VHH binders against Abasic site processing protein HMCES (HMCES). Designs and how they scored, part 33

Target 1, 269 residues: Abasic site processing protein HMCES (HMCES), of Homo sapiens (Human) (q96fz2)
Amino acid sequence: CGRTSCHLPRDVLTRACAYQDRRGQQRLPEWRDPDKYCPSYNKSPQSNSPVLLSRLHFEKDADSSERIIAPMRWGLVPSWFKESDPSKLQFNTTNCRSDTVMEKRSFKVPLGKGRRCVVLADGFYEWQRCQGTNQRQPYFIYFPQIKTEKSGSIGAADSPENWEKVWDNWRLLTMAGIFDCWEPPEGGDVLYSYTIITVDSCKGLSDIHHRMPAILDGEEAVSKWLDFGEVSTQEALKLIHPTENITFHAVSSVVNNSRNNTPECLAPV

## First folded at step 1 (VHH)

Design pg6 (from pg1 with E98S Y99E L100F W101G G102Y S103D E104L; framework vhh_8pnl_2)
Fold by ESMFold2-Fast, scan of step 1:
Structure pg6 (fold): chain B 269 residues (1-269), chain A 117 residues (1-117)
Amino acid sequence: as target 1 above (269 residues)
Amino acid sequence: QGQLVESGGGLVQPGGSLRLSCADAGFTFSSYDMAWYRQAPGKERELVARITSGGYTNYADFVKGRFTISRDNAKSTLYLQMNSLKPEDTAMYYCAASEFGYDLDYWGQGTRVTVSA
C-alpha cells in the first residue's frame, strides 16, 4: 500500500473514530497537532496522515485503552537515523512486511517499545496489472459500507449524489501500523512517522494486487493493537493477517498523479 | 519496508568490464520497475538504464551497445553488465525501484565505479 484517501473534515473524522474505553465509557479520541491534518483524496508517502495511538504514549499513568489521534509522516524514520534530513533516508519504510517485521531493526525496536498505531483512511488504492501489457487499472479498496439508500449498496452502481451523502456515516479503514520517534541530531521538534504493515493479499484482492495492508477488522482488533499497556507484542502480532471483509471498485487514471486531489480520484467508473 | 543494496563496483582499466548487482531485501521485486542511475563528481544524477516489471528496457544514448540491464525475479536481483568501460563512466552507481502510481522512488546507497589506467 502506497496511496490512500483520507479526505474527511476533521470533525467528521473525529466522530467516525468514536470508541469505548475498557470501562465501557463512550469517547472521542483527543487530537495532537490537529492543525497538521491535511484532508486529501490522494495521500502519498512522506505526507502526513492521521493515526490512532494509546494515550499512554504521551501521559505517564494514562489509561492505555484511551486513544489519541495525531497526524504522522508516512514513511517511518528510525530513532537511530543519524543524518539531519529525513528525506535522505535510503530505505523504503512506507510498508513493513509482516513476515520480516521481527528481523528488521527499524521495525523490531519500535515494536518492542509498544509503538503500535492504527492508520486511518477512507480506503487505499492499488493498480492492477493488465495481462500482456504495461497498462494498469487503479482500484479504490475499502471496508464494506452500510446501505445509505433503500435497495442499494454503496459502490459503482450508486449515483454520485449517493456517494456524497455516504461520508457522514463512512466506516474508516483501520490499518495496523508501527511508528517511531526521531529526534533531529541538531535539535528541533521530534518527528513522529509510521509504516503500514503488509500481508499477502486475500482471495478477493488477488487479481488486483498480491499484497495488502494488514487491516484490523472491528473495534476488538483495533483496541488490542493499540493497547500496548495490556497486550504484548506477541499477542498483538496475532492480529496481523489478511481479511476478506473488503470491497473495491475501479477508478479513473486521475488518481495516478498524487497532485490530483478531487472526489474523481475515488469515484466509481 | 526494504533496502536496495548495490555491489560489484571497483577499479577497472579502460576497455574493461564490471557487473553490478542490486539485491532487494524487502520489496516484492517482480512488481517494481528497476533502474540504474549514476552520478559523477560535479554532475547531476542521471539515468543509465531502466527495466520495467514487464521486461522492457531503455538505455541512455551514452551506454547503448556497451551496457546491458537485466533482472532475476527469483533472486530479487537487478544487474548491470558494463562492457568497454571508458573513463567517462566513472561515477557512483545507484539502484532505484519504482512502483506505478507511487511518487516515491526507492534508492540504494550506491556502489563506486572508477575507470582509470
Scores: ipSAE 0.000, ipTM 0.175, lowest interface PAE 16.8, mean pLDDT 83

Design pg7 (framework vhh_8pnl_2)
Fold by ESMFold2-Fast, scan of step 1:
Structure pg7 (fold): chain B 269 residues (1-269), chain A 118 residues (1-118)
Amino acid sequence: as target 1 above (269 residues)
Amino acid sequence: QGQLVESGGGLVQPGGSLRLSCADAGFTFSSYDMAWYRQAPGKERELVARITSGGYTNYADFVKGRFTISRDNAKSTLYLQMNSLKPEDTAMYYCAAYLDSYGEPDYWGQGTRVTVSA
């Protein structure tokens, strides 16, 4: 996974993340650094994306089931990184393979500290190779959505104005992530950055791409992944596996250029 | 059929130049570190140059100052500009991609042949 869409306005995104804490109380996640959130239909590594994480990471003795939402840099910068410019990191930390996560220092260390997060997106993009040419077909991949009168049929040609109504009750894609905190050696603000855990593709996606993000399907899985105060690393890693509860449609080549940031990037073709 | 496809190899005279290209047709190019390796007949495959997803470059001593690695994320293409070519540069050149930075590359191209000869 190396390209996502996360275009919802802050208020719509916040409501889409409504949840229940351990006591059954309905809550909205509390924002940190909301001004750093930049919605886009075409998010690439090194940009910021919103993630959910446990309130306990920021407040001693907080209820570990309570959630913060914060923009973090896509591309994990390990806490031990000694240089002043994160772009000079010799390692690509956009994705973290599930099969070797406990062998890699960059991921094992933050996992041991409970630094699990849920990466939010409208969906993600993958490029399918077309046999006999070097042309690639991009696809937008996302959770199945509940069709309502206000929400148009996903996959049907629609006017741009009606297409915007689809997002009112959109179910956000929730991907398992690991984050770390890096303090610049010369001083400055702590940098929070994340990686997306990847697994082998499910059968439904195998014709599009051989890998997929580890998707946390439903509130129980999301809650267990985030709750590092009650759920051990060993138990949380049991949540990391392919899922078949996913859908997709082909999109135009407009998405290929990461500078294109319009609804056409995810519109069906 | 490979995910990475190299092109641009050929026969050149000593002192000549070549530009190799590697097109990534199978996955999201911008998220991966990319590299050029080479293998001369009867020798082990060796790293020539690497470029991270963030654009940081690293070169083998034997090509430093002569070769330049670059990438175009919009075209999902990796390049190797080879100047002042020597007979010792004769090899199969392979494009490689890393899903993460530990260990060996995860993906390899089929290679493109470079021959430097009078």
Scores: ipSAE 0.010, ipTM 0.380, lowest interface PAE 9.8, mean pLDDT 85

Design pg8 (framework vhh_8pnl_2)
Fold by ESMFold2-Fast, scan of step 1:
Structure pg8 (fold): chain B 269 residues (1-269), chain A 118 residues (1-118)
Amino acid sequence: as target 1 above (269 residues)
Amino acid sequence: QGQLVESGGGLVQPGGSLRLSCADAGFTFSSYDMAWYRQAPGKERELVARITSGGYTNYADFVKGRFTISRDNAKSTLYLQMNSLKPEDTAMYYCAAETLYDYGSDYWGQGTRVTVSA
């Protein structure tokens, strides 16, 4: 997972993240740095994306089940990184393999501090290799969505016009992430950055790509991953596995260029 | 250079309790994450409990509900309260501190021995 869509306006995104805290209270996540949120159909590494994390990371006595939503840089910069420019980090930290997460210092240390987050997206993109050509077919991959009252399927048969109407009730993709906090050696603002944990692809996606993000399917999984005050690292890692509850459709090659940021990027072809 | 000094180990019967202490000498205790590790003869050193500089704790499954890690930043001291001790808790117990720059246990104590036997 190296490309996502997260295009919802801030108010729509916030409502899509409605949740219950541990006491059963209905809540919306509280924003940090909302002005740094840049909606896009075509998000690449090093850009900012919204993540959910526990309020306890910011307030010492907060209920660990309460949620903050904050934009973070995609591409984890470890707290120990000694250079002045994060773009000069020589290791690719866009993704973190689930099988080696406890072996890699860049990920093990923030994980030990409870720095778990849920990365939000409309969905993500993957490129399928096509036999006999150098061309790859891009696919948009996302949670199954609520069907219309007419029992038509959401997918490749729908026009781009019809896809504009689904966003009001869109179920956001929720991916398991790890974040860290880096203080520039020369001074300046703390940088919050994240990585997406990856697993082996599920059977349904195996023909498209051999890896997939670790998807947290449903509020129980999301709550347990975020609640570092009550859920240990060992218990949280049990949530990291392939999921079959996903769907996809082929999209236009327009998405290939990360500078293209239009609805055509995710529209069915 | 830093020094961590553990105390409180000893011989105890199964079901007994011990309180381990770890005092620092010469580093800024309040800014470090602190941990207790243990090592039984012939086995790898394993994490028992960790407490962050902010006071958040995590525990190995084998000690949950029995051990409590805590810190007193004013006294620069780390504690491990061990209750309902079992023979399998027998090990050398080590205090450790992690630096912000060089993660991993940079500062280790020399350990304190805990023996749980009939």
Scores: ipSAE 0.000, ipTM 0.102, lowest interface PAE 18.5, mean pLDDT 82

Design ph1 (framework vhh_8pnl_2)
Fold by ESMFold2-Fast, scan of step 1:
Structure ph1 (fold): chain B 269 residues (1-269), chain A 123 residues (1-123)
Amino acid sequence: as target 1 above (269 residues)
Amino acid sequence: QGQLVESGGGLVQPGGSLRLSCADAGSIFSIYAMAWYRQAPGKERELVARITSGGSTNYADFVKGRFTISRDNAKSTLYLQMNSLKPEDTAMYYCAADYYGSEYYTPSEYDYWGQGTRVTVSA
């Protein structure tokens, strides 16, 4: 996974993240650094994306089931990184393979500290190689959605007008992430950055791409991944596996250039 | 969409050298991982060498010790120095840019591709 859409206005995004704490209390996640959230149809590595994480990471005695929403840099900068410029990192940390996550120091150390997060997106993009050419077909991949006006799922066959109306009740894609905190050597604000865990592609996506993000399907999985106060690393990692509960449609090549940030990026062709 | 422009290909005898260049649009070059791929007649595109935004390099086993990938972020240019060329190196060579930061090295991971430059190694 290397490109997402996360275009919802902050208020709409916040309501889409409504949840229950362990006492059954309905809550909205509390924002940290909300001014750093930049909605876009075309999010790439090194930009900021919103993630959910446990309040306990910020407050010593907080209820670990309560959630913070914060923009974090996509591309994990390990806490031990010694240089002043994060762009000089020698490793590619945009994604983290599930099968080697406990072998890589960059990932196993923050996992040991409970630094699990849920990466939020409208969906993600993947590029299918076309036989006999250098051309690639991009696809927008997302959770099945319920139509606002009728009982049923929205799909590629629906009109553009129907697609414009779905955002009010959009089910956000929830991807398993690991984050770390890096303190600049010369001082300044702590940098929070994340990586997306990846797994082997499910059967439904195998013709598009051989890997997919580890998707946390449903509130129980999301809650267990975030709750590092009650759920151990070993138990949390059992949530990391492919899912078939996804849908997709082909999109135009407009999305190829990460500088293009319009609804055309995810519109069905 | 044509923001990568390759140059430096040509006809060379076995044991010769060539230096390939790839010029990027410039605006984002320093944050992209860059790669050289090649496609020989009758074969699929294969990775030759990759360099991350930070300068870490990876090479295919068949070019280790002979080819060197490097980048000049100030000039937004990627290079491939090819030494001790063999007939088996004959291929179309493609420059590719990967903004994904993916751990994969498949062609589908790359955001931009050049049109290619031809390298022919023969007597």
Scores: ipSAE 0.000, ipTM 0.187, lowest interface PAE 14.5, mean pLDDT 83

Design ph2 (framework vhh_8pnl_2)
Fold by ESMFold2-Fast, scan of step 1:
Structure ph2 (fold): chain B 269 residues (1-269), chain A 121 residues (1-121)
Amino acid sequence: as target 1 above (269 residues)
Amino acid sequence: QGQLVESGGGLVQPGGSLRLSCADAGSIFSIYAMAWYRQAPGKERELVARITSGGSTNYADFVKGRFTISRDNAKSTLYLQMNSLKPEDTAMYYCAAGEWSYDTLGPYDYWGQGTRVTVSA
């Protein structure tokens, strides 16, 4: 997973993240640094994306089942990194393989501190090999969506007015992530950055790509992944596996250039 | 038929320069570490240079100061600028891409078919 769409306006995104805490109270996640949220149909590593994490990470006595939503840098910078410029990191931390997560210091240390997050997206993009050409076929991959008579569909969204209706009740993709906090050695704000955990692709995606993000399907899985106060690392890692509850469609090569940020990036071709 | 496509190789005199390119329309470069390897006839492939998704670079000692690796993630293109070429640089040059973390230098998941560089008077 190396390209996503997360374009919802902040208020729509917040409502899409409505949840219940441990006591059954309905809540919306509380924003941290909301001005750093930059919606886009075409998000690449090093950009900021919204993640959910436990309120307990910010407040010592908080209920660990309560959620914060915060933009974080895609590309984990380990807390022990000693250089001044995180872009100079010698390691590739955009994704974290599930099979080696407990063997790699960059991921094992923050995971041991309970630094689990849920990475939010409309969906993600993958590029399929095409035989006989150096071209690749991009696909937009996302949760199956509920279609109603008042809601549009991606396939039926042929005008700007129709796109508004597609997203009103969109079910966001919820990917398992690990984050870390890095304090610049020369001073400045703490950098929060994340990696997306990856697993072998499911049977449904195997013809597109051999890897997929670890998707947390449903509120029970999301709650357990986030709640580091009650759910141990060992128990949380049981949630990390391929899922078949996914759908996709081919999109145009417009998405190939990460500077293109329009609905055409995810429209069916 | 192949993930990555190299170009820019050719015949050049000692002391000359070449710029190699590696392109893939699938834009896999945004998440992957990328590398240039080379293989001379009868030898094993050896690492020339590598670059992380964030742009951090590492070079083999035998090319330091002469070669520069760079990437353009928006164009899904990797480059190798080769200066002060020597006869010993004669080889097939391969582009590689893969998902790896701190404790590994590979494996690379994707390889190109190669582009030939010949340095000879």
Scores: ipSAE 0.000, ipTM 0.320, lowest interface PAE 12.7, mean pLDDT 84

Design ph3 (framework vhh_8pnl_2)
Fold by ESMFold2-Fast, scan of step 1:
Structure ph3 (fold): chain B 269 residues (1-269), chain A 120 residues (1-120)
Amino acid sequence: as target 1 above (269 residues)
Amino acid sequence: QGQLVESGGGLVQPGGSLRLSCADAGSIFSIYAMAWYRQAPGKERELVARITSGGSTNYADFVKGRFTISRDNAKSTLYLQMNSLKPEDTAMYYCAAEYSDYLGTSYEYWGQGTRVTVSA
């Protein structure tokens, strides 16, 4: 996974992340560094994306089931990195293979510290190879969406073709991530950065791409992945597997250029 | 968990205006879709207007062009501006908060109502 859409305005994104804590109390995640959040239909590595993580990472003695939402840099910079410029890291940490996560120092160390996060997106993009050509077909891949209405007779006037109204109750894609905290050797603000864990593609996506992000399907999986105070690394890793609960549609080549940031990037063609 | 409290009802002459308010006491107001319902004596409760968490509005046919629903998330308050009131608008008006999670589970909360009477 190397390209996502996360375009919701901050307030809409926050509402889409409403959750219940361990006591059953309804909550919205509390923002950290909200000014660093930049909505985009076309997010690439090294940009900031919103992630959910346990409040216990920031506040000693906090309830580990309470959630913070924070923008983090896509591309994990290990805490042990000794150079002054993170862009000089010589290996790609955009994704982390599930099968080698415990073998790679860059990932096993933060994982051992409970540094699990849930990466939020509208969905992600993948490029299907077409035989006999160097052209690739892009697809937008996302959770199946449901629409709930209190009144069928009045709500039916919403029209299924109004794409803008779909975002009011969009089910965000929730991907398993690992983050780390890097302190610049010359001083300055701590850098929070993340990687997306990847697994073998499910049957439904196998014709598009051979790998997919590890998707946490449902609140039980999301809460267990985030709650490093109650859920061990070993137990959390059992949540990392392919899912079939995914849908997709072909999109235009407009998405190919990461500078294009318009609704056309994810519109069906 | 919040308590919805309606206010602004009263007696008004035909053609008059009223503004109803619904305050949410200390709850997560911004995630709710909010609605106004009404019930006249001997009739069933009916939807008047609805506003989603994102601000999209929906109105019953007989209030379109006369009523405007709005919300102030900073004040945790829902409003209904009622213009060109008719005797047929006489009813108890109820505030409702609706939330559906991404699994499709719906949650619903109601206020106690505020009375609107339109008569000479």
Scores: ipSAE 0.000, ipTM 0.315, lowest interface PAE 12.3, mean pLDDT 85

Design ph4 (framework vhh_8pnl_2)
Fold by ESMFold2-Fast, scan of step 1:
Structure ph4 (fold): chain B 269 residues (1-269), chain A 120 residues (1-120)
Amino acid sequence: as target 1 above (269 residues)
Amino acid sequence: QGQLVESGGGLVQPGGSLRLSCADAGSIFSIYAMAWYRQAPGKERELVARITSGGSTNYADFVKGRFTISRDNAKSTLYLQMNSLKPEDTAMYYCAASYYDSGELPYDYWGQGTRVTVSA
């Protein structure tokens, strides 16, 4: 996974993240640095994406089931990184393989500190290898969406007004992530950055790509991954596996260039 | 967001050498795998050499032993040292960047290309 869409306006995104805390209280996640959220149909590594994480990471004695939403840099910068410019990191930390996560220091250390997050997206993109050519066919991959009387499926949207109706009740993709906190050697604000955990692709996606993000399907899985105050690393890692509860459609090559940021990037072809 | 600019192409005699450079004006270079592709007139674009963010290299069989790919992360620059050039090396050479270390496409960023001509 190296390309996502996360285009919802901040207010719509916030409502899409409504949840219940451990006591059954309905809540909306509280924002940190909301001005750093940049909606886009075509998010690449190094850009900021919204993630959910436990309030306990920021407030001593907070209820670990309460959630913060914060933009974080995609591409984990380890806390031990010694250079002044994080773009000079020599390792690719966009994704973290589930089978080696406990063997890689860059991921094992923050995971041991409970630095688990849920990466939010409309969906993600993958490129299918086409036999006989050097070209690939891109696909937009996302949760199956519930149909309401007012909403249509993404494939049935024929106009901009119909697209708006699709997004009002969109079920966001929730991917398991690990984050870390890096303090610049020269001083300045702490940089929060994340990686997406990846697993072998499910049967339904195997013809498109051999790997997929570790998707947390449903609020129970999301809450257990986030709640590092009550759920141990070993228990949380049991949530990391392929899922079949996913759908997709082919999209145009417009998405190939990460600088293109329009609805055409995810529109069915 | 990154922007790749190639340089160093030109005309050279068979058996000669050229060094191509690809500079990243953005900030993607250090975390991306980088590659050199080439395309001769009327032919499909083909991989010449690839280097991962960690420095592991892979070469097409037709350039092994003659070309060397390298990167300077401090200068955000990719290089291709081409030795023992042959007329069949004549092509447009393109720099490309990918977040995939496995060598899988797609490549997220492409340069405009630099022309290499090896005279007969």
Scores: ipSAE 0.000, ipTM 0.292, lowest interface PAE 13.1, mean pLDDT 85

Design ph5 (framework vhh_8pnl_2)
Fold by ESMFold2-Fast, scan of step 1:
Structure ph5 (fold): chain B 269 residues (1-269), chain A 120 residues (1-120)
Amino acid sequence: as target 1 above (269 residues)
Amino acid sequence: QGQLVESGGGLVQPGGSLRLSCADAGSIFSIYAMAWYRQAPGKERELVARITSGGSTNYADFVKGRFTISRDNAKSTLYLQMNSLKPEDTAMYYCATDLYEGSYWSPDYWGQGTRVTVSA
C-alpha cells in the first residue's frame, strides 16, 4: 500500500470516527493539529494523513481507550535518526511487513513503546499487472458500504459528481499503523510519522496484488490496536492478518499521477 | 526482552557433528530474524549463520556446506546442525535475535552461550 484516498472534509471525517470509550460512552476523537489535514483523492508517501491514536500518548493520566485524531507524515522517521533532514532517510518506511516487524529496529522500537495508530482512508489503490504488457490496471479498494436512502451507494454512482452523495455515511478504511516521534537535532517541532503494516493479500485481492495493508475490521479490533495501556504488543499483533471483508472496482489511469487530486481518481471505470 | 537458552554444545573429535538448539519462551519468536554467532578464545564475536522470519539464510564463508541453520516456529526453537567439525570451530556459540538496520544486520538480544570444543 503506497497510495490512498482520504478526501472527506474535517467535520465529516470526525463524525465517521465516532466510537465508544471503555465506559461505553459515545465519543468523537479530539483533534491535534487540524490545520495540517489536507483532504485528497490521491495521497502518496511523505504527505500527511489522519490517524487515530490513544489520548494516553499525549496526557499522562488519560484513559487509554480515549482517542485523538492527528495528521501524521506517511513514511516513518525513527526517533533515533540522527541526521537533520528526515527526507534524507536512506530506506523506505512507507510500509512495514508484518513478518519482519520485530526484525527491523525502525519498527520494533516504536512498537515496544506502544506507538500504535489506526491510519484512516476512504480506501487505497493498487495496480494490477497485465500479462504480456507493462500496462497496469489501477483499482480502488475499500470496505463494503451500507446502502441507504440518504447517502446512495457506490454501486449506483456512475460519475464523480454522483459520488459526493455517498460520502456522508461512508465507512472509512481502518489500517494498522506504527508511528514514531522524531525530535530535530537542531531544535524545532516534533515530527510525528507513521508506517502502514502489510500482510499477504486475501483470496479476493490475490489477482490484483500479492500484498495488502493490515486492515482492522470493526471497532473491537480498532480499540484493541489503539489501547496500548491495556493491550500488550504481543496481543495487539494477533490482530494483524489478511481480511476478506473488502471490495473494489477498476478506476481510470488518472490516479497514476499523484498530482491528480479529483473525484475521477476513484470513480468506477 | 526474551530469554534465549542455548544447548547442545560439547566436546567432539575432528570430523564429528553437533546440533545446537536455542529455545525462546517468547510468543513472537516466529517474527524475529535469528542468528548464531561464535567467539573463539582471544577473538571477536563473529556471525556464523542467520535465518530470517521468512526462512532466508545467510552463512559465513568458513561454514558454508558444513553447517545448516533452521527454525521451528511452533516450538520457538532455532537450530544449528554442525557437520565436519574442525579444531578452528572451537568457540562459545551464541544465539541472537538480529535486526535489520537499513543496510546491515546487527544483533539485538543474546543468549548466554554454549561451548563447542573440537579436539582429539
Scores: ipSAE 0.000, ipTM 0.238, lowest interface PAE 15.1, mean pLDDT 84

Design ph6 (framework vhh_8pnl_2)
Fold by ESMFold2-Fast, scan of step 1:
Structure ph6 (fold): chain B 269 residues (1-269), chain A 120 residues (1-120)
Amino acid sequence: as target 1 above (269 residues)
Amino acid sequence: QGQLVESGGGLVQPGGSLRLSCADAGSIFSIYAMAWYRQAPGKERELVARITSGGSTNYADFVKGRFTISRDNAKSTLYLQMNSLKPEDTAMYYCAAHDYTYGESLYDYWGQGTRVTVSA
């Protein structure tokens, strides 16, 4: 996973993240640094994306089941990184393989500190290798969506003119992530950055690509991944596996250039 | 063959300059880390310079201060500006794209190379 879409306006995104805490109380996640959220149909590494994480990471006595939503840099900068400029990190930390996560210091250390997050997206993009040609076919990959009376009317999902109506009740893709906190040696604001955990592709995606992000399918999985106060690293890692509960469609080559940020990036071709 | 096509090689005198280009005939250039490698006759292929999708660069010690790697994602083109060329720089230069989508290089794509000769 090296390219996502996360284009919902902040208020729509927040409502899409409604949840219940341990007491069964309905809540919306509280924002940190909302001004750093930049909606886009075409998000690449080093840009900021919204993630969910436990409120306990910020408040000593907070209920670990309560959630914060915060923009974080895509591309984990380890807390031990000693250079002044994070862009000079030689390692690519955009993704983290599930099979080696406990062997890589960059990921093992923050994971041991409970620094688990859920990365939010409309969906992600992947490029299928076409045999016998130099071309690749991009696909937009996302959770199956439930048609409502508003969006599900005859022809609503099939019409480019009203494709945008599906966003009102869009089910966000929820990917397992690990984050870390880096303090600049010369002072300045703490940098929060994340990586997406990856697994072997499911049967349904195997013809597109052999890897996929670790998707947390449903609120039970999301809550257990986030709740580092009650769920150990060992138990949380049991949630990391492929899922078949995904769908996709081919999109145009417009998405290939990360500077293109229009609905055409994810529109079916 | 790979989707990468190198150009810009040629014969130049010591102290001269060349600019290599690598065009991606495919369509995923902007998400890849890109690199230039070289291979002199009878020697192993070696890394010259790399650039991440975000533009961070890393250079082999033997080219630091002389070579500059850059990319233009809008044109899907990678460049290597080579200054103060030495006879030791004579080699076939290869463009590579590394698919780091899943935390490590899972697939590497290579061009067929462009020849650089530095001789009086």
Scores: ipSAE 0.000, ipTM 0.222, lowest interface PAE 15.3, mean pLDDT 84

